# Miniprotein binders against b1l550: the designs that were tried, part 9

Target 1, 279 residues: b1l550
Amino acid sequence: MRLPEELLERARDIHSEAPSHRIKLDRVGSFGLKVPVEFKGFLLLAEADVWVSLPEGRRGVDLSRQVEAIYELSNPPKDPFSLCREAAISLLEKLNYADSSGVSIRFDAPLQDGESLKYYGVEISSIASDEIINKIRVEILGMTACPCTAELIRAYKSSEIAATHTQRSLGILEVSTKAEHPDPDKLASIIERAMSSPLRTYTKRPDEGGLVIRSLSNARLAEDVVREMIHLFLEEFGHLPEDTHILAAVRSMESVHMHDIYAERSFSLDEIRKEISSH

## First folded at step 13 (miniprotein)

Design ob4
Fold by ESMFold2, fold request of step 14:
Structure ob4 (fold): chain B 279 residues (1-279), chain A 99 residues (1-99)
Amino acid sequence: as target 1 above (279 residues)
Amino acid sequence: SEEELERLADEFRELAERLGYDEIEVTREGNRFTVEAERNGVRIRITVEVDGKEIRITVEIEKDGRRIRILYVITDPEKFEKILEEIERIIRMFLEYRE
């Protein structure tokens, strides 16, 4: 059932009124939207949040305009990074009372894994005001091998056995920058290369053996996984603006413990470059 | 390098022309050029700086007293055309949208 359009002429526009309490709000929006995106040939249904700031003199946000803004740009489906940046700018243009806008988009990114697929987590956001700030978070599982246990086994009776406990570890890279979003596959690759070995969807026995041997030859503390992630990130993305902020982290689900181990470092490109140069 | 700068300047002048701008001002300072134009109350200023294989593009758009600054840092020349298309779509959004 649809109400007559003529009622719009008689009804108050509640949203455009001044509120009883003149208090500005930082984020007012629609959260948990399902938005189609195209990522590397895949059509995915991503989850999106949209919001704008609300000044003290405006009672409410035109929420239908917010939703309209992102859905108009998502039809036909397009790459999520352009969608994210363009939608944030569109929100500012469509909702001219706002001082800032924001869009976040979350999806699982497919990744080729031999004859199969695996995936990693991606969350991007764009916050627009007098500038645009773009953020991307990538999370991917890898395999780590403990160097401490490996050394103990090597030393035990001068053993020829190379062994240690291995576990899944979740690597995290989060980048906030004024430049366009970094390529998520490159971030995922950095995380995987920092691990002892990548995870596979499936392996045949010779390949599984090779994976384990590779992990043993590249055994790393969680702390050193984070350090390697930072090193590799600087090689790939050192060109980004100096005030770009990065969080590098790993959560290791240690196979011999009931709990996880966690390591992280946050830095700006300017900070870390000075730190490395100073030795 | 000088020929590449001239080619890039022509690309952005043509972008502004496709968007219906006229009186397009292009100024050059060494490895940097700026394209400025105004149409229907939408002022643009696109600054492009080339440093080796790196291209930095700053897009400033002003409409109704509001300004926004967008930065692109391109190190892969294959991505240049997609970014150029995004810039054109964004500016067209300001030119064609009416409340």
Scores: ipSAE 0.679, ipTM 0.880, lowest interface PAE 1.5, mean pLDDT 89
Fold by OpenDDE base, fold request of step 14:
Structure ob4 (fold): chain B 279 residues (1-279), chain A 99 residues (1-99)
Amino acid sequence: as target 1 above (279 residues)
Amino acid sequence: SEEELERLADEFRELAERLGYDEIEVTREGNRFTVEAERNGVRIRITVEVDGKEIRITVEIEKDGRRIRILYVITDPEKFEKILEEIERIIRMFLEYRE
């Protein structure tokens, strides 16, 4: 049942009324939207959140206008990064009472693995005000082999290839920058290269054996992984603004423990360069 | 190269022209140029700086007393066209939207 449009003339605009309490809100929006995006030739259904700030003198946000803004930009489906930036800016333009806006988009990115696909997780956001800040979080699983146990077993059995415990490890790179979002495939590659070995969607027995041997030959602590991620990141993305903020982290699901090992470093490009130059 | 900077300046001038700007001012200083224009209360200032293979683009849009700054840092020439298209779309949003 659609109500008559004439009712709009009789109905109060509740959103534009003064609130009972004059308090500014930081974020008001719609969370859990599904929007189509195009990524590397794939059409994906992404999850999106959209929001704006609300001034103290306004009771509510025009939520329908927010939703319309992102869907207008998502038809036809486009790159999620451009969508994110454009939508955040569009929200500020369309909701002129807001001093800030934000968009978040989450999806699984396909990654070619031989004749099959694997994936990594992507979460991006754009926050707009007098400037725009773009954030990307990439998460991908890899494998680590413990060098400590390997050394212990080597000492015990004097084997060339020492057995050690291996585990899945989640690598995380989060980048916040005033520039456009960094390339997600490059970020994922950095994480994989920082680990003992990548994961494979499928392996034949010879390939599996080779993967494990590679891992054993490249044993790394969680700490090693994070440091390697940072090193590789600086090589690839050192051109980003100096105030760009990075979180590099790994969560190792240790196979000999019920708990995980976690390591992280948060830094700006300026800070980390100063640190490295001081050694 | 100087030739590259001139080419880029022309590209951004053309972008402003496509957006319907008629009075476009282009100023050059060293490895940087600025494109400035105003149409229907939407003022744009685009600053482009070239440093080796890196192109830094700052887009400033002013409308109704509000200003937004957008930064792009391009190291891959293949991305330039896509970014240019995005900038055009963004400015167009400001030009077309009227409450």
Scores: ipSAE 0.716, ipTM 0.903, lowest interface PAE 0.7, mean pLDDT 92
Fold by OpenDDE base, fold request of step 14:
Structure ob4 (fold): chain B 279 residues (1-279), chain A 99 residues (1-99)
Amino acid sequence: as target 1 above (279 residues)
Amino acid sequence: SEEELERLADEFRELAERLGYDEIEVTREGNRFTVEAERNGVRIRITVEVDGKEIRITVEIEKDGRRIRILYVITDPEKFEKILEEIERIIRMFLEYRE
C-alpha cells in the first residue's frame, strides 16, 4: 500500500523535531546493507554500514538519504575503497546537520592460490568530518609451528628438523590513516609471510609435505608472528603518514589446547620508529 | 622533475576546467603546486607535492562554511589516474548537490 503523496505534506517531519532529551549522538545509520563492489576483477556483494552524527537539537536522521547516498555511488559497481571514501563524504554533504559521517564495507577478498582461490577478510572504513580518516582491517589465516615443542623434541631425539604441533592462526592488520586505504593484498601478504607458512586451498602431495617441512623449519610463537608482521609492515608501508595507527595481532588456534593464544601490538608509525631506533 | 610537476599542474588545471571552474589559480612553490578555484560557493584548493616517486595530493573543499580535507599519497603511477577520477567525482558531488 502506497500512501498518497499529499499526505506527506500534512505529516510532521518527525526527524526534524526537537528530541525529548537534547543529547548529541555519535552514530546513527543503517547497518547491514548489501552493496556491490568491484575488486580485482571480481564483482562482490559486500556488507555496508552507513552513519552520521546527530546534533542534540534534532530528533532523528534522514535514513533514506543515507541509503540513497551509498547506492547512488555503488551503481555501477566500483572499487570498495573509492566507494567508502566517496560515500562518507557524500553523507556529510547530503546530511548537512551532521558534523561527522562514516562508512564501513566488509567482504571476503579473493586471493589467487595457484590455479585456485583462497581468501582473506576485509573491512574498509572511512570517517569524514573536517578531515577524512581511512581504516582497513585485514584478516587472513596461516599456519604456525610451535618452537617450544620443537625444541623439546629436538633435545629428545637429536633431530635437525624436529616435529612439533602446528595450528591455524589468524593474523590481523588494522591500519588507520589520513591517506587512502593501504593495499589489502599487500597487508595479507605481510601476514602470511610473518607466519610459519601460508595455507593452501589445494596441495599436491609433494607440496603438502614441503609446506609442513617449511612450517617446521620456520617455527614461530604468536609473539614472533606479530613482531614479524610489524617489521614487514614498516618495510612496505613506511611511506604512510607518521600519525598512521596500526594494530598487528595474531590469534593462534593452538592444536594442543582448547583455547587460543592471542598477541597484539598497537602503535603509530612515529611511535614504533622511535622505539626501534632506540634499540 | 620540473617537467613532471608541470604536467601534473596541467592535469589538475584541466580537472578544474572540466568541473566548470573559470578562474583557476595555479601557484608553484618548489616541488609543490597549488590549484585554487571557486565556483558557485564551492572553493577548492588542491595541493600537490612531488617527492621522488611519491606524489602527495591534498584536496580541500569548502562549501557553506564547511571544509573537508582529503589526503592521497601515490607511489604507484597506475593509481594516479584513478585518484584523479575520484577527486573529480568528489568535487562534482559538492557542485551538484543543492538542497
Scores: ipSAE 0.616, ipTM 0.867, lowest interface PAE 0.8, mean pLDDT 92
Fold by ESMFold2, fold request of step 14:
Structure ob4 (fold): chain B 279 residues (1-279), chain A 99 residues (1-99)
Amino acid sequence: as target 1 above (279 residues)
Amino acid sequence: SEEELERLADEFRELAERLGYDEIEVTREGNRFTVEAERNGVRIRITVEVDGKEIRITVEIEKDGRRIRILYVITDPEKFEKILEEIERIIRMFLEYRE
């Protein structure tokens, strides 16, 4: 049923009225939108959230304009990073009463794995006001091999056994910057290279043996992985603005324990450079 | 690299022309240049600074008293064309929206 458009002239615009309590709101939006994106030639289904700030003098947000802003830009499907940044700016332009806007987009990114694919998690956001701040979080699994147990086994009976426990570990890099979003594949590569070995979708027996031998010969504590992630990040992304903020973390599902081990470091680029140069 | 700076300045002048700007001012100073223009109440200033293989682009857009500043830091030349297209789309949003 479609109502006559003439009624719009007679009805009050509830959203533009003043609220009974004049309190500004930080985020008012539409969450869980399904948005098509194109990444590396793949058409992916992403999930998006969009929001704006709401001043104390305005009762409501024009929610259909929020949805319109991102969906207009998503047809035809395009690069999720450009979509995220452009949608945040579009929201701010379309909803002129807001002093800030935000967009987040989440998807599983494909990564070539021999003749197959594997996937890692990506979440990006853009927050626009008088500037735009872009954030990207990538999460990818790898393998770690414990050097402490390896050393104990080496010392046992003239090191006749080359062994240690290995486990899946989730690596996390989160970057918040005024520059455009970093390439997620490069962030994922940094995480994988920091671990004892990458994980594969599947392996044939000789390749599986090689993977395990690599992990044993490259044993690393969770703390070692975080430090290596930071080192590799600085090599690749040291050019970003000095106030860029990074979180590097590992959650290791230690195979000999009933619990996980977690290691984390947050820093800005200017902070970490000072720390490194002081040693 | 002097030729690279001149080509970059030409590209951004052409970007402004494609958006319908006229009276485009281009100022160059060493390793940086600034493109300024105004059309239909939308003022832009694009500052590009080249340092070795790094290109820093600052896009400032002003309309109806609202200002936004956007930064790009390009170290991979393969990304340049996509970023140029994004900048053009963003400025067009400000030029085409009317409340």
Scores: ipSAE 0.699, ipTM 0.891, lowest interface PAE 1.3, mean pLDDT 89
Fold by OpenDDE base, fold request of step 14:
Structure ob4 (fold): chain B 279 residues (1-279), chain A 99 residues (1-99)
Amino acid sequence: as target 1 above (279 residues)
Amino acid sequence: SEEELERLADEFRELAERLGYDEIEVTREGNRFTVEAERNGVRIRITVEVDGKEIRITVEIEKDGRRIRILYVITDPEKFEKILEEIERIIRMFLEYRE
């Protein structure tokens, strides 16, 4: 049912009224939208959040306009990075009372694994004001082997390839930059390369054996993984603005413990460069 | 190279032309150039700096007293066209949107 348009002239615009309390809000929007995106030739249904700031003198946000903004840009489906940036800017333009806007898009990204697929988690966001800040979070599982146990077993059995406990580990890279979003596949690759071995969707017997041997021969602490991620990140993305902020983290689901081992480092490119140069 | 800068300047001038800008000013300074134009109250300033294989693009859009700055850092030439298209779309949004 559509109400007659004539009624709109008689109705108060509730959103434009003065609020009972003159307080600015940082974020007002719609969370949990589903939007189509095109990513590496795949059409994916992503989850999206959209928001704007609300000035102290305005009671409410035009929520319908927010939703329209992102869906207009989502048809036809496009890459989620462009969508995120464009939508954030569009929100700011369409809701001119806002001094800031934001968009977040979440999906599982397909990653080629032989003739099959594995995946990594992606959350991208863009915040617009007088400038735009882009953020991307990539999470991917890999495998780690413990070097400490390996050393103990080596000492005990005198084996060249020492047995050790292995486990799945979640690697995380989060990047916030004024530049465009970094390539998520490259970020995922950095995480995988920082671990003892990647995970495989399928394995044949020789492949499985090789994967395990590789892990055992490349045993790494959680701390090693984080440091390696940072190292590899600097090699690949050192060209980003110096004020770019990075979180590198790993959560190792240690197979000999009931709890996880976690390690992280948060830094700006400027800070980490200074740190490395000082040694 | 100087040739590369000239090519890039032409690309961005053409972009502004496609967007319907009539008065386009291109200023070159060393390894940098700036494209400035105004149409229907939408002012754009695009600054491009080339440093080796790195292209830095700063897009400034001003409308109704508000300004937004967007930065791109391109190291892969294959991405350039996509970014150019995005910039065009963004500016077009400002040009076309009216309350």
Scores: ipSAE 0.598, ipTM 0.860, lowest interface PAE 0.9, mean pLDDT 92

Design ob4
Fold by ESMFold2, fold request of step 14:
Order: structure tokens, then C-alpha cells, then sequence
Structure ob4 (fold): chain B 279 residues (1-279), chain A 99 residues (1-99)
């Protein structure tokens, strides 16, 4: 049933009224939308959130216009990064009472893994006001090998053969910048290279052995995985604006413990350069 | 290079022309150029700076007292055409949305 359209002429526009409590809101939006995106030849169904700020003098947000903004831009499906930035700007233009808008998009990114595929987590956002701030978070699993146990075993048995516990570790890079979103594959690569070895979808026995030997030969503390992520990030993305903010972290699911180890560092590019240059 | 800078300046002048701007001012200083234009109350200022393999693009759009500044820092030339298309779509949003 469709209600008569003439009702719109005599009904109050509740959203445009002043609220009884004049309190501004930071984020009012529609969350959990499904939007199609095209990523590196794959057509994916991503999850998106959209929001705007609401001034203290306006009672509600035109929620259908929010949803309209992102769906209009997602047809035909396009690059999720372009969609994210364009939708944030479109929200500001369409909802002119807002002083800021935001869009986030989440998907699993496919990544070539030998003759197969693996995936890593991607979440991007764009927040628009008098400028646009773009954020990307990448999460990917790798393998780490404990150097402390390796050294203890070396001391116990005087041989060149190293042994230690290995485990899956989740690496995280989160970048907030005024420039366009960094390439997620490059961020994933930085995380994997900081680990003792990458994880594989499958291996045959000789390749599996080589992978384990590689991880033992590249044993690394969780703290040093984070430091290596930062080092590699600066080599790849040192060109970004100086006020770009980064979070580098690792959560190591230590195979010999019932609990995880966590290390993190947040910084801006100008901050970390000064820190490194002081030595 | 001088040829690449001239080619880029032509690209952005053509972008503004495709959007219907007709009094397009292009100024150049060294490795940088600026494209400025105004149409139907929508003012744009696109500043492009080339430094080695890096192309830095700042897009400023002003309409109805609101101003937004968008930055692109391109080091991968394969992304350039998509970013150019994105810039054109964004400016078109401001030109075509009428209150």
C-alpha cells in the first residue's frame, strides 16, 4: 500500500523542526548498508555506514537522502576508495545543515597466494568537513617465531639448528591522512614482511618445511614486529602529509600460552621522524 | 618535465571546460600550476605540483559559503586517470545540485 502523496503537504516535517532539547549530535546515520564495490577485478558486497553531524537547532536527519547518496554512487559498482570519498562529499552537499559527514566501508580483500587466494581485512572511512580525512585499517595474519626461546635452545644445544615456538599473529596498520587512502595491498605487504613468515592457504610438505625454517631464521619479538612495520611504512609512505597519523600493532596468539601478547605504537609522521633523527 | 607539466595543465583545463567553465585561468610557477574558474556560484581552484614521480593535487571547491579542500598525492601513475575522473565527478556534484 502506498499512502496518498498529498499527505506530505499537510503533515509536519518533523525532521526540520527544532528539538525540545537543543543538543548537537556528532553522528546520525544509517549503519550496516550493503553496497557493491569493484576491487581489483572482484565484485564484492561490502558493508557501509553513513552519517552526518546534526546541529542543535535541527530535530532530525533526512535519513533517506543519506542512503540515496551512497547507493546512487555505487551504481555501477566502483572502486571502494573512490566510493568512500565521493559519498562523504555527497552527504555534505545533499545535507547542507550538517557541518561534517562520514562514510565507512568494510570488506575482505583477496590477495594472491601462490596458485590460490587468501584474504585480509580492510576498513576505510572518509570524514568530510572543510577538508576530507581518509582512514584505512588493514588486518592480516602472519607467522611469528619467538627469539627468546630460540636463544635458550641454542644455549642448551650448541648447534646451528634453531628451534622455538611459532604462532599466528595478527598485524594491524591504521592510517589517517588528508591524502587519498593508501593502497591496502602495500599495507598488507608491510605487515607480512614485518612478521617471521607469511601464512599460506596451503603448502606441500617441502614448501611447508621451508616456510617453518624461514620463520625460525627470522625470529622476532612482537615489539620488533611493530618496529619493523613502522620502518617499512616510512620507506613506502614517507611522502604522505606530515600530520598523517598511524597506528601499528600486533596481537600474537602465543602457542605456548593461554593468552595473547599485544604491542602497539601510534604516531604522526613528523613525530616519528624527529624521534628517529635524535639518534 | 616541461612537456609533462604542459600536458597536465591541458588535462585540467580540459576538465574545467568539460564541466562548463568558460573563464579558466591557468597560472604556472616552476613545477606547479593552478587552474582557477567560477561557474554558477561554484568556484574551483586546482593546484597541481609535480616533484619527480609524485603528483600532488589540491582541489578547492567553494559554493554558498562552504569550502572543501581535497588532497591527492599520487605516486602510482596508473591511478592518475581514476583520480581525474573522481575530481570531475566531485565538482559536477556541486555544479548540478540546486537548492
Amino acid sequence: as target 1 above (279 residues)
Amino acid sequence: SEEELERLADEFRELAERLGYDEIEVTREGNRFTVEAERNGVRIRITVEVDGKEIRITVEIEKDGRRIRILYVITDPEKFEKILEEIERIIRMFLEYRE
Scores: ipSAE 0.676, ipTM 0.881, lowest interface PAE 1.4, mean pLDDT 89

